# Ledger of designs, part 8: VH-VL binders against Stromal cell-derived factor 2-like protein (SDF2)

Target 1, 181 residues: Stromal cell-derived factor 2-like protein (SDF2), of Arabidopsis thaliana (Mouse-ear cress) (q93ze8)
Amino acid sequence: VEITYGSAIKLMHEKTKFRLHSHDVPYGSGSGQQSVTGFPGVVDSNSYWIVKPVPGTTEKQGDAVKSGATIRLQHMKTRKWLHSHLHASPISGNLEVSCFGDDTNSDTGDHWKLIIEGSGKTWKQDQRVRLQHIDTSGYLHSHDKKYQRIAGGQQEVCGIREKKADNIWLAAEGVYLPLNE

## First folded at step 18 (VH-VL; from u6 with light chain Y94F)

Design v1
Fold by ESMFold2 at other seeds, look of step 18:
Structure v1 (fold): chain C 181 residues (1-181), chain A 120 residues (1-120), chain B 106 residues (1-106)
Amino acid sequence: as target 1 above (181 residues)
Amino acid sequence: QVQLVQSGAEVKKPGESLKVSCKASGYTFTDYYMHWVRQAPGQGLEWMGIINPDSGYTSYAQKFQGRVTMTRDTSTSTVYMELSSLRSEDTAVYYCARDSRNVGWYEDYWGQGTLVTVSS
Amino acid sequence: SYVLTQPSSVSVAPGQTATISCGGNNIGSKSVHWYQQRPGQSPVLVIYYDSDRPSGIPERFSGSNSGNTATLTISGTQAMDEADYYCQVWDYSFDVFGGGTKLTVL
C-alpha cells in the first residue's frame, strides 16, 4: 500500500519492532518539549503520525510521497510535529527528537527528508526508509536503551548523523488515504 | 590529516564588524558540526555557537544572539563567523573547532585561532 | 545557566600526580571533556566522555566523573604538561567551559 499525504501511519523501528510514540509529557532533559519514544505494543493510539507536506508546496491529500521528498509528521493525538534540534537526547546524548508546535505553528525543525532504501520511487507500506532531519542532518534513530521510570519499557528515540541499521523504519499499521489518479 | 586553517589577525574599531574564516581539510566537511569559541586576553574559553555545514542551520549562545552570524560555503569547505557592533571587550582570539561526527558535543580539532583587536 | 568551577591554579613537582577538579551541580550525570592549552597554542582535546583518550594522548592522562565533581588526573607529570586545562560539558543546547586551571610544574 502506497503512503499518501494525509495518511495516518505507525512507524516501526526495524530492528526492535517498537513503534514511534509520543504523549503529552515533556522531556525533563532541558528542552521541555514533548517526549518521543519507541513503544513496544502494536495497539497504541499514541503511535499514529499524519504525513504532511512542507507548507508552500503543491502536494495535496492523496498524492504519493516520492523518495527524497521533504515532509512533516504530525502526531495525531497531540497535533504536534515530529521535531529535532541541537539538544542532547536524554539517555545517549545524541540529537533530541521531540514533538513541537501545533496545527498553526511549524518551523524548519519539523522537516524530514524521506530516504527510501533500495530502488523504490514512492513510499509504500513495509518499505525500509530513513528519515533525515533537514536542520541537523540527523537520522531518526532508536536503540535498545530504555527508560526506567517515566516511560518504563519504552526506548529512546534520537537523531544521529551516521547511517546505521538502527535508523531504518517501516510504515506499518495505519489509515491510508487512497492514491489520487 | 584534519586541518582547520583560519584567516589572519584583524584590527577593528568599535562599531565595526569582524568576519573570520575557517577552511577545513582532511575530512568530509558536511559530516561534522563546527563550533566557534573565543578567548579574551588572559581569560578562559567562551562558546559562541555552532553551525551544521550541511544545512547551514545555526544555534548561538544567548550572549551573542543578534550580533553573531555563522555561515558556510560548501564549495570551498569554509565556515565563517561574523560579529557585529564590536566593542573593546570583543578583543579575543577566535577559534573554529570541529564537533564529533556522532554528536559527541566536544571539540576534537581546533583551528590555529584568529586574533581580533578592537581599539579606538 | 550551568556553571563549571575549576581552581585557578595547581602546582605539582615533576614526576608527581596532578589532579584538576571541575565542579558542577550533578556533573556526574553529564559527559565531561578536557582540553589542554599550552602557552600561545590552540586547545587540544585530552579526555572525552569523562575518561576516554584521543589517539596520541599519553596514558598518564586519565579522567573520572561522579557526583558533583569531575577530575582530570595527570600521573608522572612532566614539564611539557605545564599548561591551562579546561573542562567542558554540553548542557542540553549550550557548550559550557570551566574557567580554566593553570598547571605549574615546579
Scores: ipSAE 0.700, ipTM 0.894, lowest interface PAE 1.6, mean pLDDT 93
Fold by ESMFold2, last read:
Structure v1 (fold): chain C 181 residues (1-181), chain A 120 residues (1-120), chain B 106 residues (1-106)
Amino acid sequence: as target 1 above (181 residues)
Amino acid sequence: QVQLVQSGAEVKKPGESLKVSCKASGYTFTDYYMHWVRQAPGQGLEWMGIINPDSGYTSYAQKFQGRVTMTRDTSTSTVYMELSSLRSEDTAVYYCARDSRNVGWYEDYWGQGTLVTVSS
Amino acid sequence: SYVLTQPSSVSVAPGQTATISCGGNNIGSKSVHWYQQRPGQSPVLVIYYDSDRPSGIPERFSGSNSGNTATLTISGTQAMDEADYYCQVWDYSFDVFGGGTKLTVL
């Protein structure tokens, strides 16, 4: 199934099977921005992300997402954008990944380049992809390093500038809007 | 064979601007962040800011916000740092320094330094 | 705003062990890096991530970090180790250096 702009999807970390997750809990130290983690369960309302184009482009709801496209990912429940910046992540000291902004406030820190592994031209469900942050050049990354307290059992999500097995993600569960294309 | 080669020493007057270049070689220029650090005569190291040469994204130390501008030219593998409204306290050796391959938040290779003297 | 405190100087006899401290509030939760700077030269990384040594740095350089103090240790100190030493952390969004410690071998 094609991933289209407007689809609400869960992003599964291939190696650990944890889903990209957020909720209205800020990081305890550092930026104070909304935390982003890997969640161990499949059933979780806080793991839905809406695929959105960058403002000012011609892509619209229902269009396929092409390899190499710059996109935004909006956390469905909180309406904040998946974000990164030059700030140390809480456990590993890599690039912090957070949620920031709202429906009317977005900046370049919300922009991610879709990189499809293999020969695919458009993003499909269960396809191996990487998301590279435009400002920092970090790949969306996770690993089996877990929070002990507030987000107990959830794993760190961060940015890493090197391609590694731990920055491969799959669009798993979701509501996939019909393809216009 | 990583090398960071900086522009030559300068003498400036108060109120002028300085601009130091840092040419990188021996690695993929856009894969590594670049820091700028200065050192006043007989003093310690003072961080000024960081640039991602891939995107041009910058973050500056609070003290220099509004006075410093960092840019890059990917075709020449060169980073630039400009400091405006100079005063005598800006007399220092200015260093470019590369961050590690992945974001390590430390400086693994340093340029030779550029002495900028501000006096009237 | 985050401050790293180093002693201004440390003196050791040749062959003895030098210790250079770097104090900071809860520094044990941060990654500490150390640089050597000889007179008229650029800094050189000697320890990163508290205790790791870059290639080419002698084994007599070691580091530790716990509580409110990080320490650079130079065992079997030689005349060539005479230099200024700086500790450094990345504090959230900012690079922070200690004030530097002049190591004298006498």
Scores: ipSAE 0.642, ipTM 0.875, lowest interface PAE 1.9, mean pLDDT 92
Fold by ESMFold2 at other seeds, last read:
Structure v1 (fold): chain C 181 residues (1-181), chain A 120 residues (1-120), chain B 106 residues (1-106)
Amino acid sequence: as target 1 above (181 residues)
Amino acid sequence: QVQLVQSGAEVKKPGESLKVSCKASGYTFTDYYMHWVRQAPGQGLEWMGIINPDSGYTSYAQKFQGRVTMTRDTSTSTVYMELSSLRSEDTAVYYCARDSRNVGWYEDYWGQGTLVTVSS
Amino acid sequence: SYVLTQPSSVSVAPGQTATISCGGNNIGSKSVHWYQQRPGQSPVLVIYYDSDRPSGIPERFSGSNSGNTATLTISGTQAMDEADYYCQVWDYSFDVFGGGTKLTVL
């Protein structure tokens, strides 16, 4: 199944099987921006991300997402954008990944390059991909480092500049909009 | 072998701008952030800012916001730092310094330094 | 803005252990890095992440960090260790350097 602009998807970390998660809880010792974590449960309404094009491009809802495209990921429930910046992440001291902005406010810190592992031309469900942040060049990353007082032992999500096994993600569950005719 | 080679010493007058270059070799230029740090005569190290050579994205120390501009040229593996509206207090040795692997937030290799003297 | 405090100078006899402190509010929760700067030269990294040594730095250089104090320790101090030493942290979005400590071996 093709991932299209407008699809609402869960992003599963390949190695740990945790899903990319956020809700209205800011980082306490970090930037104060909305936290982004890995969540252990499959059933979680806070793990949906809407695939959006960068403003000012010709990509439309229902278009396939090509390898190498720059995209945005909007957190469905809070409407904030998956974001990164030159700020230390709370546990590992890597690049902080957060949610920032709203429906009308987005900046280049919300831009991610889709990198499809292997020879695929368009993004498909269960395909191994990386998301590389445009401003920082960090790959979306997670690992077995957990926040102590979060329900279900949520994992840190951060950015790192090295390609590693721990920055592979899959589009798992979701509501996939059909390809445009 | 990692090497950072900076441009030569400069003498400037108040109100002018300085521009220091830093040419990198021995590693993949776009894989590492670059810091700029200065040191006034007889004084300590003062961080000025950081650039991602891959994207050109920058973040500056608050003291220098509005006066400093950092750029790069990926074809020559060179970063630049420009400081405008110079004052005598800007007399310093200016260093480029590479951030460590995996976003370490420390400076593992330093350029030789560039002395800029601001005097009338 | 976060402040790191170092003594202005430390003196030790050759062969003795030198201890250079770096004070900061809750510095034990941060990663501390140390640089050596010999007269007329660029800084050189000697300790990172509190206690790790880069390749080429002798084992007599060590570091620790807890509470409000990070410490650089040089055992068997030699004349070539005379230099200025700076501690550094990354404080959220900014590098912060200590004021520097001049180590004198005499």
Scores: ipSAE 0.682, ipTM 0.885, lowest interface PAE 1.5, mean pLDDT 92
Fold by ESMFold2 at other seeds, fold request of step 22:
Structure v1 (fold): chain C 181 residues (1-181), chain A 120 residues (1-120), chain B 106 residues (1-106)
Amino acid sequence: as target 1 above (181 residues)
Amino acid sequence: QVQLVQSGAEVKKPGESLKVSCKASGYTFTDYYMHWVRQAPGQGLEWMGIINPDSGYTSYAQKFQGRVTMTRDTSTSTVYMELSSLRSEDTAVYYCARDSRNVGWYEDYWGQGTLVTVSS
Amino acid sequence: SYVLTQPSSVSVAPGQTATISCGGNNIGSKSVHWYQQRPGQSPVLVIYYDSDRPSGIPERFSGSNSGNTATLTISGTQAMDEADYYCQVWDYSFDVFGGGTKLTVL
């Protein structure tokens, strides 16, 4: 199944099986931006992300997402954009990944390059991919480093500049819009 | 071996701009962030900002926001730091310094420093 | 803006242990890095992530970080250890240096 712009998907971390998750809890001191974590459960309304093109491009809802495309990922429930910047992540001190902005406010910190592992010209369900942040060059990353209190049992999500096994994600559950022609 | 070679000393007048270059060699230039740090005579180290040479993305210390611009040229593996509207307090040695491979938020290799003197 | 404080100077006899402190609110939750700067030279990283030594740094250099104080420890001090020492953290979006400590070996 083809991933198209406008699809609402869960992104599963390949190694840990945790889904990319967010909700209206800020990181606390420092950036103060909405936290992004790995969530252990499959049934979670806060792990849906809408695939959106960057502003000023010709891609429309229902278009396939090509390998190497720059995209945005909007958190469905809070409408904020998956974001990164030059802040230290809370547990490992890597690049912080957060949610930022709203329906009308987005900046280049919301831009991610889709990198498809193996063969394939367009993004498909269950395909191994990486998401590389444009500004920081960090790959969306997670690992078995868990929050112990506020987000107990949830894993840190951060950015890492090196390709590693822990930056592989799969589009798992979701509402996949039909491909345009 | 990793080397960061900076441009030579400069003498400037108040109100002018300075621009220091830092040429990197011995590693993949776009894989590492670059910091700029200055040191006034007899004083400590003062961070100015950071650049991602891969994207050109920058973040500046609040004190220098609006006066500092950091750029790079990937074809020559060179970063630049420009500071405008100079005043005597800007007299310092200016250093470029490389971050670790995955942004460890520390400076593992430093340039030799560039003395910039601002005097009327 | 986060502040790191260091003593202006520390004096030690040759062969003795020098300790250089770096104070900051809850610095124990941060990763502390240390630099040596000899007169007329660029800084050199001597400790990173509180206690790790880069290759080529002698084992007599060590570091610790707990509560509100990080400490650089130099055992068996030598005349060549006479230098300025800076602690440093990254405070979310900003690199912060301590004011520096001049180590004198008498």
Scores: ipSAE 0.683, ipTM 0.879, lowest interface PAE 1.5, mean pLDDT 92

Design v1
Fold by ESMFold2 at other seeds, last read:
Structure v1 (fold): chain C 181 residues (1-181), chain A 120 residues (1-120), chain B 106 residues (1-106)
Amino acid sequence: as target 1 above (181 residues)
Amino acid sequence: QVQLVQSGAEVKKPGESLKVSCKASGYTFTDYYMHWVRQAPGQGLEWMGIINPDSGYTSYAQKFQGRVTMTRDTSTSTVYMELSSLRSEDTAVYYCARDSRNVGWYEDYWGQGTLVTVSS
Amino acid sequence: SYVLTQPSSVSVAPGQTATISCGGNNIGSKSVHWYQQRPGQSPVLVIYYDSDRPSGIPERFSGSNSGNTATLTISGTQAMDEADYYCQVWDYSFDVFGGGTKLTVL
């Protein structure tokens, strides 16, 4: 099934099967921005992300998301945007990935390029994709490095500039808005 | 072989601007962040900022916010650093320095340095 | 802002072990990098991530980092090691350099 703007989806890390997760818990000694982690369970209300276009573009709700499009991902429960910046991530010292802003406040740190693996023209469920951050050029990435204390059992999500197997994601569970092309 | 070749020495007056170039070769220019670091005579190293040559995105040290601008030209594999409203304490050797490929937050290769002297 | 503190100078006899300290609050939770700068030359990376050596750097250069102190150690110190040495960390969004240590071999 096609991923359309307005769909609320879970993003599954291909290698570990953890889902992209966030909640209103800031990074400790890092940036102080809302934390983003990989969550081990499938049943998790904090793993839904709404696919949104960049403001001022012509894409609208129900449109398919084209390969190479720049998008934003809004965390459904907290309304903050998936974000990155030139800041060291807490465990590995890679690029920090966080949630920032709200319904009316967004900046270029919330912009991600959709890269579809293979020859697909539009984003589909269960398709192998990468998300490359526009400002930092880092790919959304996760790995088997777990938080020990507050976020126990959850794994680090960060940005890495190299294409690696650990920056492949799939749109898994979700509420997919119908394609209206 | 990685090389960072900087523009030649300059003499400036207070209130003017300086602009130093740094031409990169021997690697994929857009794959690595670039730092700018300066060193006043007889003093230590002072970080000025960082640029992502792929996007042009920058982050500056607080001391230089509002006076520094870093840019790049991907067609010539060159980064630029401009410092405005020069003062005598801006007399220094200015270095470009490359970050590691997967963002190590350290400077693995340095340019030869550009001496800028600010005097009336 | 975060501060790194180094001694201004260290003197050692040839063949002895030199240690150069880099102090910072909880520096052991950070990755520390070290640069050598010979007179009139650009800095050269000699240690990164606390203890890793770039290719071409002799094994007599080593590093450690715990608590509030990182240390650059040069064993079998030679006259060619006479230089200024800087420690560095990335603190949040900023590079921070120590003030530098002049190593004299005499």
Scores: ipSAE 0.696, ipTM 0.889, lowest interface PAE 1.5, mean pLDDT 92
Fold by ESMFold2, last read:
Structure v1 (fold): chain C 181 residues (1-181), chain A 120 residues (1-120), chain B 106 residues (1-106)
Amino acid sequence: as target 1 above (181 residues)
Amino acid sequence: QVQLVQSGAEVKKPGESLKVSCKASGYTFTDYYMHWVRQAPGQGLEWMGIINPDSGYTSYAQKFQGRVTMTRDTSTSTVYMELSSLRSEDTAVYYCARDSRNVGWYEDYWGQGTLVTVSS
Amino acid sequence: SYVLTQPSSVSVAPGQTATISCGGNNIGSKSVHWYQQRPGQSPVLVIYYDSDRPSGIPERFSGSNSGNTATLTISGTQAMDEADYYCQVWDYSFDVFGGGTKLTVL
């Protein structure tokens, strides 16, 4: 199944099977921005992310997402954008990944380059991909390091500047909008 | 071997701008953030900001926001720091310093320093 | 803004152990890095992540960090260790340096 702009997807961390998750709970230490974590459960309404183009581009709802495209990921429930910046992550001291902004407020800290592993030309369900943050050059990353203060044993999501096995993600569950035409 | 070579000493008047260069060698230039740190005579170290040479993205210390601009040229592996509207208290040695590749938030290699003197 | 406090100076005899403190509110939850600056020279990293040594830094340099105090320890202090020493943390989005400690080896 093709991932199109406007699709709402869960992003699964390949190695741990945790899904990218957020909710309206800020980081207690650090930026104070909305926390982003890995969530162990498959059934979770806070793990949906809407694939959006960067403003000012020609991409429209239902268009395929090309390898190498710069995209935004909007948290469906809170409407905030997956975001990163030059701030230390709470557990590992890597790059913090957060949710920031709203429907009308977005900046370059919300921009992620889609990197498809292998020779695929467009993003499809169950493909191995990386998401590289444009401003920081960090790859979206997770690992088996858990927050003690967050219920459900959620794990740290951060950015790192090296390609590692732990920065591979798959589009797993979701509502996939039909490809245009 | 990692080397950061800075431009030479400068003498400036109040109200002018300074621009210091820092040429990197011995590593992949775009893989590492670069810090700028200054040291007034007889004083401690003062952080000015950081640049990602890969994207050109910058973050500045609040004290210097509006006066400092950091840029890079990836074709020459060089970062630049420009400080405008100089005052006598801007007299300092200016250092470029490399962050670690895994983003350690520490300065593992330092340039030789550039003395900038601002005198009336 | 976050503040790191160091003593202005520490004096030790050759061969003795020097300790240089770096005070900060809950500094034990942060990663502390240490730099040596000899007169007229650039700073050199001597400890990172509280206690790790870069290649080429002798084993007599060690570090610790707990509670409100991080400590740089130099055992078997030599005349060449005479320098200014700075502690540093990354506080959210900013580098913060301590005021520096002059180590004198008499």
Scores: ipSAE 0.703, ipTM 0.889, lowest interface PAE 1.5, mean pLDDT 92
Fold by ESMFold2 at other seeds, fold request of step 22:
Structure v1 (fold): chain C 181 residues (1-181), chain A 120 residues (1-120), chain B 106 residues (1-106)
Amino acid sequence: as target 1 above (181 residues)
Amino acid sequence: QVQLVQSGAEVKKPGESLKVSCKASGYTFTDYYMHWVRQAPGQGLEWMGIINPDSGYTSYAQKFQGRVTMTRDTSTSTVYMELSSLRSEDTAVYYCARDSRNVGWYEDYWGQGTLVTVSS
Amino acid sequence: SYVLTQPSSVSVAPGQTATISCGGNNIGSKSVHWYQQRPGQSPVLVIYYDSDRPSGIPERFSGSNSGNTATLTISGTQAMDEADYYCQVWDYSFDVFGGGTKLTVL
């Protein structure tokens, strides 16, 4: 199954099987922006992300997402964008990953380059990918480091600049919009 | 071997701008953030900001926001720092300094420094 | 707005142990880095992440960090260790340096 612009997907961290998650709880120690974590359960309404093009590009809803494309990921329930910036992440001191903005407010901190591992030309379900943040060059990353109090059992999601096994993600569950023609 | 080679000393008048270059060699230029730090004569170290040479993305210390601009040229592996509306208090040695490979938020290699004197 | 406080100077006899403090509110929860600057030279990293030593830095340099104080320790202090020493942390989005400590070896 092709991932198209407009699809709502869960992103699973390959190594730990946790899904990329957010909800309306801000970071206490970092930027104060909405927190982004890895969630252990498969059934979670706060793990859906809508694949969107960068504004001013020619990509349309239903188009396949090509390897190397710059995209945005909108958190379905809160309408905020997956975001990163030059703040230290709460547990590891890497790059903070947050949710920021709304339907009408987006900036370059919301832009991620899709990197398909292997020879694939377009993004498909269960394909190994990395998401590299445009501004910071950090890869979306998670690891077996868990929050103790405010998000107990959920794991840290951050950005790091090195390619590692822990920056591999898969599009798992989702509502996949049909491919154009 | 890692080297950061900065442009030579300058003398400026109040109200002018300074621009210091920092040429990197011995490593992959776009893999490491670059800091700028200054030191007034007889004084301590003062952080000015950071640039990602890969994207050109910057973040500045609040004191310098609106006066400082950091840029790079990836074809020459060079970062630049420009400080505008100079005052005599901007007299300092200006350093470029490299961050670690996986952003450690510290400065592992430093340029030789560039003395900029702001006087009438 | 985070502040790091260092003594302005520390004096030590050759062969003795020098300690240089870096005070900050809850600094023990932060990673502290230390730089040596000899007169007329650029700073050189001597300790990072509280206690790690870069290649080429003698083992007599060590660091610790707990509570409200981080400490750089130089055992068997030599005349060549005479320099200014700065502590540094990354606080949210900014580097913060201490005011510096002049180590005199007499």
Scores: ipSAE 0.691, ipTM 0.886, lowest interface PAE 1.5, mean pLDDT 92
Fold by ESMFold2, last read:
Structure v1 (fold): chain C 181 residues (1-181), chain A 120 residues (1-120), chain B 106 residues (1-106)
Amino acid sequence: as target 1 above (181 residues)
Amino acid sequence: QVQLVQSGAEVKKPGESLKVSCKASGYTFTDYYMHWVRQAPGQGLEWMGIINPDSGYTSYAQKFQGRVTMTRDTSTSTVYMELSSLRSEDTAVYYCARDSRNVGWYEDYWGQGTLVTVSS
Amino acid sequence: SYVLTQPSSVSVAPGQTATISCGGNNIGSKSVHWYQQRPGQSPVLVIYYDSDRPSGIPERFSGSNSGNTATLTISGTQAMDEADYYCQVWDYSFDVFGGGTKLTVL
């Protein structure tokens, strides 16, 4: 199944099977931005992300997402954008990944390059991909480092500049919009 | 060998701008963040900001917001730091310093420094 | 903003152990890095992540960090160790340096 702009998907971390998650709880790190974590359960309404193009491009809803495209990921429930910046992540001290903005407020901190592993030309369900943040050059990353209290059992999600096995993600569950004809 | 070579010493007047260059060699320029740190005569180290040479993205210390601009040229592996509206208190040695590859938030290699004197 | 406090100076006899402290509120939860600056030279990293030593730094340089104090320790101190020493942390989005400690070897 093809991932198209407008699809609402869960992103599963390949190694740990946790899904990319967010909710209206800010980081206590001093950034004040909404936290992003890895969530252990498959059934979770806070793990849906809407695939969006960067404004001012020719991409439209229903278009395939090509390898190397710069995209945005909007958290479905809170409408904030998957975001990163030069701020230390809470557990590992890597790059903080957060949610920021709203339906009308988005900046370059929301821009991610889709890197398809292997020779695939368009993004498909269950395909191994990386998401590289444009501003920081960090890859979306997770690992078996868990929060203890406020997000107990949820894993840290951060950015790191090195390509590693722990920055592989798959589009898992979702509502996949049909490819435009 | 990792090397950061900075532009030469300068004398400036109040109200002018300075621009220091830092040419990197011996490593992949776009793989590492670059810090700028200054040191006034007889004083300690003061962080000014950081640039990602890959994207050109920057973050500045609050004290320098609105006066500092950091840029880079990936074709020459060079970063630049520009400080505007100079005052005598901006007299300092200005250093570029490289971060670690996987964003360690420390400065593993330093340039030789550039003395900028602001005086009439 | 976050503040790192260092003594202005430390004096030690040759061959003895020098300790340079770096105080900060809950600094033990942060990664502390140390730089040596000899007169007229640029800083050189001597310790990172509290206790790790870069290649080429003598084994007599070591570091520790717990509670509210990080410490740089130089055993078997030599005349060439006479320099200013700075501690540093990354405090969320900003580098913070200590005020520096002049080590004098007599």
Scores: ipSAE 0.703, ipTM 0.891, lowest interface PAE 1.4, mean pLDDT 92

